VH-VL binders against q9usg8r228to453. Designs and how they scored, part 3

Target 1, 226 residues: q9usg8r228to453
Amino acid sequence: IPESAEWMNHLLEKVWPLINPEMFSSVADQIEDVMQASIPSFVENVRVASLDQGSHPVRVVSIRSLPSGEASESFSEKQASEAEHKDEPEQQRKQFYNFELCLAYHAKPVEDATSTSARASNLHLRIVFYPGIKGTVGFPLPIWVEIKGFVARIRFRCELMPEVPFLKNVTFSLMGLPELNVSAVPVAEGGVNIFGLPLISKFVNDAISAAANEYVSPKSMTIDLS
Below, E stands for the ipSAE of ESMFold2; O stands for the ipSAE of OpenDDE; V2 stands for 0.75 times the mean of E and O plus 0.25 times the DockQ between their complexes.

## First folded at step 1 (VH-VL)

Design c5 (framework fv_cixutumumab)
Fold by ESMFold2-Fast, scan of step 1:
Structure c5 (fold): chain C 226 residues (1-226), chain A 124 residues (1-124), chain B 108 residues (1-108)
Amino acid sequence: as target 1 above (226 residues)
Amino acid sequence: EVQLVQSGAEVKKPGSSVKVSCKASGGTFSSYAISWVRQAPGQGLEWMGGIIPIFGTANYAQKFQGRVTITADKSTSTAYMELSSLRSEDTAVYYCARGEYDILTGYPYYMDVWGKGTTVTVSS
Amino acid sequence: SSELTQDPAVSVALGQTVRITCQGDSLRSYYASWYQQKPGQAPILVIYGKNNRPSGIPDRFSGSSSGNTASLTITGAQAEDEADYYCNSRDSSGNHVVFGGGTKLTVL
């Protein structure tokens, strides 16, 4: 890891537990929508009850500057490297700062696997499955899903402006599907089916990957900050 | 200066498994990805997979998926590659190489430091 | 089939310029890296990204990229440049590394 990223990791350790949970509600909703679209025949409904970041933060592995380029919804390596700002009027010229961030997450080992408190320190989902055939009354089956780890490469394009707050918008795109490892864990929440845990882990992993695919290059998302 | 030191040559029987080690020295082990690349006699280079030690996440070439396992031990700065169900066509020199993925130019997975290779011979 | 294709052999006269090419659809999105391998030795990185040289690599080595093709150029070839040259890049998914078949360079 470059020494220049160490201060960012110190900052993340301090602010990670303070991140507004509302930020994660949209991500949880997206994951739920993907899971609902892919529910197996023995499940009538699925709900993401919570997505909790815990106290253990993601780590910035590296941050790297990219060449300035055209404002585009697509980020390929060549497009970012060879883009030009040609023949633009000075007063109407858009200023960009482009960079790539590599994030890694690795869950802390938990000595007491039955402790929900200990597991809650790691990034996790609580999901509720409603078993049954559509139209049949189902009983809720709560499942704890731990994010064991992930690696994601994200490119950002920041459009600058001369007025406060000096940052007009941020566009981001994933450079390929994140590498992701999740596990359904035997936590005493009630209704845990030990025989189905590997199948649930795969289902959740696939759903998160599918949700993430909506932001994989050439797709992107823009956040307006002005 | 980072150096990668690989374990010694192995002679294995068909159907067995082999585990090759790669110890990093002279640099920060966790700041790089470690890739495994093999080369059969007279053939070209073939990427098998890689691992990012800080995370423990491994990624495998489709040809080897289910038969190769790549792991890393940060406490000893050592990466491992285990290949199971060995066949005669697995006879090759196996290289470990550190992969550069945290660069300012946006160039992923080039390998700037290579081990000297471990010869694995599979014969009855 | 190979994701990246290279000609199996090429020759160049001492002091002349040679270009080794690597072709594949993934090269439209990702740059290629180039490795030199001499008999009995591990590969050595000579070019990465569009045209970057590691410390210690002579400036006679250069890289270029256009469309689905990447090229390694050796200007003023020397006898010690005789080796096998491999390109590598990402596959179309961006998640795996692939190598070209290699090009054997003979310096006459």
Scores: ipSAE 0.000, ipTM 0.417, lowest interface PAE 12.6, mean pLDDT 76

Design c6 (framework fv_cixutumumab)
Fold by ESMFold2-Fast, scan of step 1:
Structure c6 (fold): chain C 226 residues (1-226), chain A 123 residues (1-123), chain B 108 residues (1-108)
Amino acid sequence: as target 1 above (226 residues)
Amino acid sequence: EVQLVQSGAEVKKPGSSVKVSCKASGGTFSSYAISWVRQAPGQGLEWMGGIIPIFGTANYAQKFQGRVTITADKSTSTAYMELSSLRSEDTAVYYCARSPDYGDYESYYMDVWGKGTTVTVSS
Amino acid sequence: SSELTQDPAVSVALGQTVRITCQGDSLRSYYASWYQQKPGQAPILVIYGKNNRPSGIPDRFSGSSSGNTASLTITGAQAEDEADYYCNSRDSSGNHVVFGGGTKLTVL
């Protein structure tokens, strides 16, 4: 039933492992800020050391073009301002292309779950907890967090320009909170798990959801490309 | 670029304490962990403990818990290792070394090492 | 500590390939780093993060890891490679650092 996006999925499979993980650093920083605000009293600090896409890509379930009026409802005050210019001559108008993507991610089964390399094939976070009381810090406790799956509906507004590269900026907004499932795994085989993996999984899931909420419609983010 | 400069050699009597210093230069002191590693004559490397300089609390190898104290002074970019109740078996070269990014999950490595401080415990 | 085990000595002929191994349960969770130490000198990091070389380390040094075993390989050993080699990893708890006992490499 979903609209076919076969060519996009072929492209994603080809390029996904080539994406520079540093492009996710701002997202990692935001997730870290949310986690830091929520740590329990026996944890002094928490850090997101990395957010890596792995080799297994997201899948585009569907893509559809959006009429300008429908797209306007998804973006805040900036969109309303732009809609007021519809009566201007085409030569003076900004040109927009609006579309909606439905993305799904499902982690691949990992045969050797104790191998860092095997686990790194899936989308994951590396998180460090620093245990401590009243401002004192113990040695770091590294935790591997795998994204087991998610479903997200995202709307994009692309502003075009006449000169190369023809794309001036992209604004995106989430259509509700993504459905998200994560799993925490300690990196030390046979080590003591003082937090409990289900509690860590919930903590990370809640933090990612809270970070994502900052981009849920009518909130949006714009990336300038010119 | 980044250097770790250690204090000079020391000769101590059994039962005394020694405090070795490690001064960092050429980089941001607070962005690294500092480890202390010793090596007795003709023996291998032995990790004693480490500290994250932005916090005052160190972590120690079980063997040294209760005898070693590792501290850091951020104003002077200097880490210290104090070993008490010295025995002849504590005769060793003591190294400080830095670890970037506070505990690499894949490899807890030390990329910059001090030249070592020889501590001799004899009577 | 007994957590990481290395053979105490290994020999290689000039220009030949040698493999130094490090074995321990913590290596299933963490990659080994490798250090070269010459008499009277501080250790020098030669491999970290499985197979990364710091600036200035010759490309004849490489690392590999499988299961509970990590290996340092020197392809085309040279006289200056004669040294003690130590592996390093986190312990099984992840909270402490452990070293292997060291391997003395003799270049014949």
Scores: ipSAE 0.000, ipTM 0.438, lowest interface PAE 14.5, mean pLDDT 77

Design c7 (framework fv_cixutumumab; at its last look DockQ between E and O 0.01; V2 from the best seeds 0.00; counts 0 for: pae E 15.9 > 2, placed apart)
Fold by OpenDDE, look of step 2:
Structure c7 (fold): chain C 226 residues (1-226), chain A 123 residues (1-123), chain B 108 residues (1-108)
Amino acid sequence: as target 1 above (226 residues)
Amino acid sequence: EVQLVQSGAEVKKPGSSVKVSCKASGGTFSSYAISWVRQAPGQGLEWMGGIIPIFGTANYAQKFQGRVTITADKSTSTAYMELSSLRSEDTAVYYCARDEGSSWYEGYYMDVWGKGTTVTVSS
Amino acid sequence: SSELTQDPAVSVALGQTVRITCQGDSLRSYYASWYQQKPGQAPILVIYGKNNRPSGIPDRFSGSSSGNTASLTITGAQAEDEADYYCNSRDSSGNHVVFGGGTKLTVL
C-alpha cells in the first residue's frame, strides 16, 4: 500500500465511526428510489429506514491525483466542469481538485447473527417493506441488509472555495460497477422475519446493485459540503 | 361475513403457558392480518402482536417479546397466541382481531373482533 | 415506543356534540382508528383512516386529525353512545401498534 493510502487508512480508522450516517442520506435515497421503482406486486411500499457505516472502516487501496482533462471525461456534462469555466476571468474561476480512490471493504465477521449490536459494527442498511396485499394491515417488515464486501474505483471532483472548510462540494463517480457482496438477514427488533420469502432477498440484492449503477460514470453524484 | 371464533376460557398456574386459538370463517384467511389484544380487568386495551398468515411473519410488542409466540395455520384458517411464563398480571381477556388497514391510505384498523378469551392465572 | 394519550373521562348532554381527542407523536405520521367498548363486550371499530366509518356505524360519528392529534366527534350524542372509547395507531417507528388509555364517555 502506498504511503499516502496508509496515511488515509489511519485517518479513516479514527474518523469513520464519527461520521454522521446522515452524510449517506443521498445514497440511501437513491437505493430507496430504485427499490420503489421495481417493487414487487405484493409489496405496497418500501423504504430505507437507515444507512449506517458502522465502526469498521473502508480501506483505501490506492489514491492518485488526476489531471483536469482526464477527470472531465469521467463526469457527466450536467456537472460543472473545469472546461465550462475556462472563459471566466482567473479570479472568478472555480478551482477543482480531482483524484481517484480504489476502495475495498470487508465486513468484520459476526459470530452471533442474532446480535444487532455486533452486526451494527459493519456497514448495513435497514429496509422496511410494507405488504401490498389487499386487506392486510400493512405491518412493516424490517430487513437488515449487511454489506459483506465491495471493491470500487471512485473518482472525486472537489470544488474548492476560499472560505472554511475550503470545500464547497464533492462530486464522485464510480469507474465501473463495483463488486458487491450483500446479505439480507432477519431483524430481531420487532420480531418480524421476512426472509422466508426468497423473492425479497433477490429483490434487495438487485436493487442495491442497480442503485450503485446510478453512480457509474458518466453518471455522478454531488454532495454539498458548504 | 367474517367471524373470529376464539377458544374457551383458561385457568392456568403461574409459570405455565397458555395457547389461545382464533379461527376465522366467512372470508379469505390469508388475505389479512390477525392481531392479538388483551385487556386486564378494569384496564385498557393492550396490543400484544400480530401475524400476516400469507407471509408467516409475526410482529410483537416489545413488552411481550420473547414470551409470546403468534402463529397461523392457513389450512385451518386459525391463528394462535401462546404466552409463556404466566404471571398473575397476565390475567385478562385476550382478543383476536382482523387487521384490514392500509399503511398509507387507510391507516391501521381492526374491523372484526373475536369475543375474547378469558385467561385467569392463579396459584 | 411512542404513547397515545386520552382524557380518562368526558361527559356530554343528550343530543349535544362531544369530541374525544387522542395525542401522540405517531399521529403525525399515521391515521388513528377508534374503538367503542361497552361493558362485557369486545371493542367495535367506529372510525378509521381520514374519516371512514365501517358499515353499521351511525353517521353521527366522525374522525379528524391535526398535527399530533386525532379526534373522534359524536354529533348529537345518544344514550347508547355511553361507552369507553380507545384510539389506536402505529407507533412512531411504525413497527408496533399502540392504544390510548381510553376515554369513558358519560351521556347525561
Scores: ipSAE 0.014, ipTM 0.555, lowest interface PAE 8.0, mean pLDDT 84
Fold by ESMFold2-Fast, scan of step 1:
Structure c7 (fold): chain C 226 residues (1-226), chain A 123 residues (1-123), chain B 108 residues (1-108)
Amino acid sequence: as target 1 above (226 residues)
Amino acid sequence: EVQLVQSGAEVKKPGSSVKVSCKASGGTFSSYAISWVRQAPGQGLEWMGGIIPIFGTANYAQKFQGRVTITADKSTSTAYMELSSLRSEDTAVYYCARDEGSSWYEGYYMDVWGKGTTVTVSS
Amino acid sequence: SSELTQDPAVSVALGQTVRITCQGDSLRSYYASWYQQKPGQAPILVIYGKNNRPSGIPDRFSGSSSGNTASLTITGAQAEDEADYYCNSRDSSGNHVVFGGGTKLTVL
């Protein structure tokens, strides 16, 4: 871990359990939409019941400032350039602050796999499948999906303004698909046979990756703060 | 009680492909996943991949990604494993096995195995 | 090298206790299962989860796990226990299945 990111990781360690899970609801909805589009005819429905960050935090591996040209290209937005805006007064040009974060997540090893609290300390999803065949129509099949790890590189472009709150908007974009490892386990008591879970992990991994692809450069998302 | 019945032995030339079948009998085919595991003569067990028939979802070991295709036909309760671009190193016994996981903390295991299909790759 | 490590061979005297071990980081998150394989035959599941035996498996077979290590113990080894034993678990990602290299058990 770089020295410049150490203070951010100390802050994340303290703040991570306090983050409102509802802030992840839009991400959960997008993952659900992708999964729903990919289910076979024998599965009636699928939904993401929850996305819970647990108590073990993501870490910032690095942060770096970017030249305006790199950030503009990554977001594929029109940005003030010397050639296009050479005749404009400086006061009329948009001002940007651009930077890149590299984030990594590694699940905490679970010494006792039977412990629910130990499992819940790691980032996880609860997914419900609704089989649509042979009397299982509408009946839920809940699956616990643990995020074992990921690595993501995200670029941010912040448009500044002179008025409070001084930040007009933030645009972010992923620099390629995140590396992602997930593991699915059933939420069922012993003695009840359900679907083979090693393969469900692949389905969920692919769905999360496809959802993330909607934010991979040149695609982006802008949050308006003004 | 489930039994897995595999297709017969195959002798193939290098560069060709082979498709091995695994027919489930006695149980509910769609309720379980089917894995494919191979074993070269005198060597250990090697997982190739598996499929969940009800979802149509297949997952492959990285070593075989792009060369193996696992499919299932629910109407005949049969899973298939097709391996392309065969090499002499692919000479092995190929097993299908039923994946079982009934508790969130039990992990992964294969409780029912087919008898194996011998595939020999030679000129 | 493999993600799950087993010693290639072990021997035990008739009626004595032997322990076969399997090591890998994924075992911190997932229980290992154990298979017995005799020449010319398909593997047979003998232990799954922490210490569960399928019906028909003798009670002399038991399993244990601690940290990154799983063990198969055979108490009072019999001649018919001579076989190759494989451990099996998920890889660290949880997305793939991995086998140990196998341990050949010789009953003396």
Scores: ipSAE 0.006, ipTM 0.441, lowest interface PAE 10.9, mean pLDDT 77
Fold by ESMFold2, look of step 2:
Structure c7 (fold): chain C 226 residues (1-226), chain A 123 residues (1-123), chain B 108 residues (1-108)
Amino acid sequence: as target 1 above (226 residues)
Amino acid sequence: EVQLVQSGAEVKKPGSSVKVSCKASGGTFSSYAISWVRQAPGQGLEWMGGIIPIFGTANYAQKFQGRVTITADKSTSTAYMELSSLRSEDTAVYYCARDEGSSWYEGYYMDVWGKGTTVTVSS
Amino acid sequence: SSELTQDPAVSVALGQTVRITCQGDSLRSYYASWYQQKPGQAPILVIYGKNNRPSGIPDRFSGSSSGNTASLTITGAQAEDEADYYCNSRDSSGNHVVFGGGTKLTVL
């Protein structure tokens, strides 16, 4: 792994557990919207109660700088033309840096896999299904969903500014749907039927993939950091 | 911010009934359990029962089975506990509490509590 | 008798560590949650699951469990920690919720 990737991974080890999970609320809401649009007829509703990053960080597998030609193919024509400001004086020119990251995540074994608190160290979702049949179970059906792993290739276009934090806009685009492995984690005896867990895992995996598809190249998203 | 607002103190005669209300404000009502817990003067906490408003079905502690009725009104975000055939030993503070629960077999953990309703049973 | 048992009283010197225990066969299958109650006030949740703290609970509070025993540990006890502490879990059938009898913590 290149020296710059190793430095970033070391930083991620320290910073990852400190990230406020609220920063993922938009992602959680989008996943929830997709799930609500496609729930089975015997389920009244579904919610994403939380999305938490845990303490085991994502890994940067590779990073490479992008030449301006490759960057323009990945992003919208308007943003690509701004990245290629050939006719502007350098001091008046917007500064863009374009790069590609390959990220990998793998859940790690936890001390006690039978408890949800032990699993909290990995990236996970808490989702709640609400059955449509009154009186079948006295409770909503909460499901702990582990992200077992993913591999994603992402391209970034960063607009720089001279003021702290030195990043004005960040545009990103996924280079294809991420490889994604999701598993509904079994609850103790008397919980979710074992036959239902693979269906729930598939449903959640498909919902996350559908949400991610909205950012697959040439589609992109821009975040204003100013 | 989620709050549970309970009805005011009540003084009742033996043999009568009391109905205590618990209104949820600023939060989600229908997706969580509402439990009722009482505490007699100088005594510990005692779970009476609970309800999940979506399903409308209540669960009762064995000690109170037959005397307690727990209901919920989703339209007003209010849960009710009615205790009948009151005796002097039913003098207590009655709390409602919300359970956030993450799986079916984890115990109820009650993250939001009402201030309590004092019920005094005296002749 | 009660499914969950707690010692009725425990003392700790200011700044020292104290451990409040809760015992019951159901704790082999279900986690306990822990509540602090001061006189004239409603209980508040301090620990749930294995060792989760709600927002606003100091990090001096921690939980643990082993076998049929759950424990609440307060490291560096403060005067404001003086209160009654209750454990809560399911009974052995799994159908009912039960509280322990409570432990009165005195900070000396």
Scores: ipSAE 0.000, ipTM 0.404, lowest interface PAE 15.9, mean pLDDT 77
ESMFold2 (binder alone), look of step 2: mean pLDDT 88; pTM 0.926

Design c8 (framework fv_cixutumumab)
Fold by ESMFold2-Fast, scan of step 1:
Structure c8 (fold): chain C 226 residues (1-226), chain A 123 residues (1-123), chain B 108 residues (1-108)
Amino acid sequence: as target 1 above (226 residues)
Amino acid sequence: EVQLVQSGAEVKKPGSSVKVSCKASGGTFSDYAISWVRQAPGQGLEWMGGIIPIFGTANYAQKFQGRVTITADKSTSTAYMELSSLRSEDTAVYYCARGTYYDSSGPDYMDVWGKGTTVTVSS
Amino acid sequence: SSELTQDPAVSVALGQTVRITCQGDSLRSYYASWYQQKPGQAPILVIYGENNRPSGIPDRFSGSSSGNTASLTITGAQAEDEADYYCNSRDSSGDHYVFGGGTKLTVL
């Protein structure tokens, strides 16, 4: 009888709207840094004003335990050297718990697509471009970017310890780039028209994908909890 | 200063395709859009489409959708325009031009032009 | 029909002022740019964004817009100003660019 992810989804549904958006500030900063590195010379700045989760939650599609060998392959950046093989395994053996999550997000259909309040129920970014076009007085150009959906597979390696809280650190890695679909909408009437909204959507999609690529296997991030 | 250098004149048969190149010098390629504009003998200017190399996205005029393809290679600072299913009416001078991005409140313009590539379609 | 309409020809006496007009509904929302073209040559940008001149364009060239009309004015026309002039802007959808039919300026 496989472990059900339904209890996790019930929990996510209840806690999702309660999460402080400031907890996503580091993710927003990373997306901003990637976009800033890619702007044309006639655009002076780009800012991610906010990353808001909305009220519609991410869903856990599946969870599975990973055999140690399979987990080691996905974290190849952490693979043991020949020197580690020379050490006595039993004396220096670390205890790991490995698992994989499959996450999916699908934006809730909006009956009135012109309503900003209705759009705010879905996961979104607010981005501001600062033009520096020669001979033109620049002005901030605000863009609303809705995350229409994504699918991500994430592997976690938890290093256990005997003392409370029993979890020393967590290392995570993405199993390939997430499938990502975004939609850009100008906040102001009239909006921006730089070969249409698909261009802006692609720019933002590419920036989010590039930021995510820093965590795609064999790359990983370790969070120390001790 | 910045120049756009286009490939040489072409003579093509009806039903064939032609691919015209436009090479930018001076590092402005990635910061600007490249538009393609044609002019048939004795006629006016006609916008065909454009590409923004930094994003790799192209946009085409409705009249040319389905038979024009605009691409860019950032490593060589070269934009390309390929027109298929050529007809005698496609005989024209084809220009590439550097454009600035536009928002609904800002200007849009093409400030640097190639010298043009003559394409003659004859049987 | 044509998205941007220009008269096909206009003439001006040497040293006098001439105004070339471009009309279209999209001009209510978007600026026009203006291009000068002499026989056998590529177009040259003379005005962009209502009334901005690129470096090297003489002060006698100016632009204006009102409602659905954009205008290029040449104050004190010179012999070398004889050329075809094209307006350029976005179409009504805002997704594509269109040129006017062009105006041939003759300097008498």
Scores: ipSAE 0.000, ipTM 0.417, lowest interface PAE 15.2, mean pLDDT 76

Design c9 (framework fv_cixutumumab)
Fold by ESMFold2-Fast, scan of step 1:
Structure c9 (fold): chain C 226 residues (1-226), chain A 122 residues (1-122), chain B 108 residues (1-108)
Amino acid sequence: as target 1 above (226 residues)
Amino acid sequence: EVQLVQSGAEVKKPGSSVKVSCKASGGTFSDYAISWVRQAPGQGLEWMGGIIPIFGTANYAQKFQGRVTITADKSTSTAYMELSSLRSEDTAVYYCAREDYGSGSWYYMDVWGKGTTVTVSS
Amino acid sequence: SSELTQDPAVSVALGQTVRITCQGDSLRSYYASWYQQKPGQAPILVIYGENNRPSGIPDRFSGSSSGNTASLTITGAQAEDEADYYCNSRDSSGDHYVFGGGTKLTVL
């Protein structure tokens, strides 16, 4: 039975605008690296200038507790060793809490689409392309990339410890590629489009998906809190 | 200098599909986008769509959405245009053309293939 | 609907100047490129980005734009310039390419 996550959503609404955007620098760097590896030769360079969460938060749609066995299927075999558990004294056995989150983001409609301030309320990237052709360098082309929405399903494995703060580490894994929809527009150019904007949106969408693929099951990431 | 070499003429029945190829030779395939343009007998030029091979991303004219598929194979430097549900009105010469970006703006087609004649008749 | 409009035919005397015109609202935002097509041949790019010539295109070809109008000018027309000329630009959204209907140039 999925549990209500409304208490988490109330917390996210209050803290979301307070998050320092610089905390996303490692995610921005990963997206930049993937884009740089995929740029066509008529683009000399690409840079992610910022990743900003805006004021409109992500939602926790659901949270559910998982049996230890089910969660172990989503992580490396070594971390779920039954032989290791069997050979450990009870007081030295690793203790885990496992759960799954479903996260959803939907951008807030913007009444004045030409307003940079209004658009900045939604999750967005600022990307700079450095065009070139056959080894010649062009001028920088700044592009705003708005995250229109995403849906992600994430499993967490928390290793508990008896001493404060009682949480030793957390391992997470994506249960498939997130659903993702992005849109690219020129910075402050008011309704002017280029043929490449739909193609740039697809390129950025694919780059974010490729970066996320590094965390899709059976791959995982562990954060050590002790 | 880059040349675009297209596949040979095709005669197709109504309701079938046709797949035309366009192979780039003498230059770098990945530096450019490829557009497909058709011309019915006695008519003007009509843009169908294009692809940037390095992205693998295609863009289509509204008239052809859902009926045309443009793909590219970077290993063979070849672009393809597949048109399904053929009608007699699809009888035309189909050209591939290379798009040059200049300063990053896609607004001109500098090298053209010689064209592939597709005839739809029963 | 955001189509480019060209006159279907124009004539010029040998050695004289002719201007071929392309009109559409998208030309306020995007430059036109121009293509020459002779019977039984593929089109050839003659002008792009308002007034740039590819290698091999004679200096007598030039381009200009003003408001919603783009023009191809041939100064001192030659017999070999007799052909169909097409303008090309992007639609008002910038998402797609659109060709004009073409202008048949006759050199008298």
Scores: ipSAE 0.000, ipTM 0.417, lowest interface PAE 14.2, mean pLDDT 76

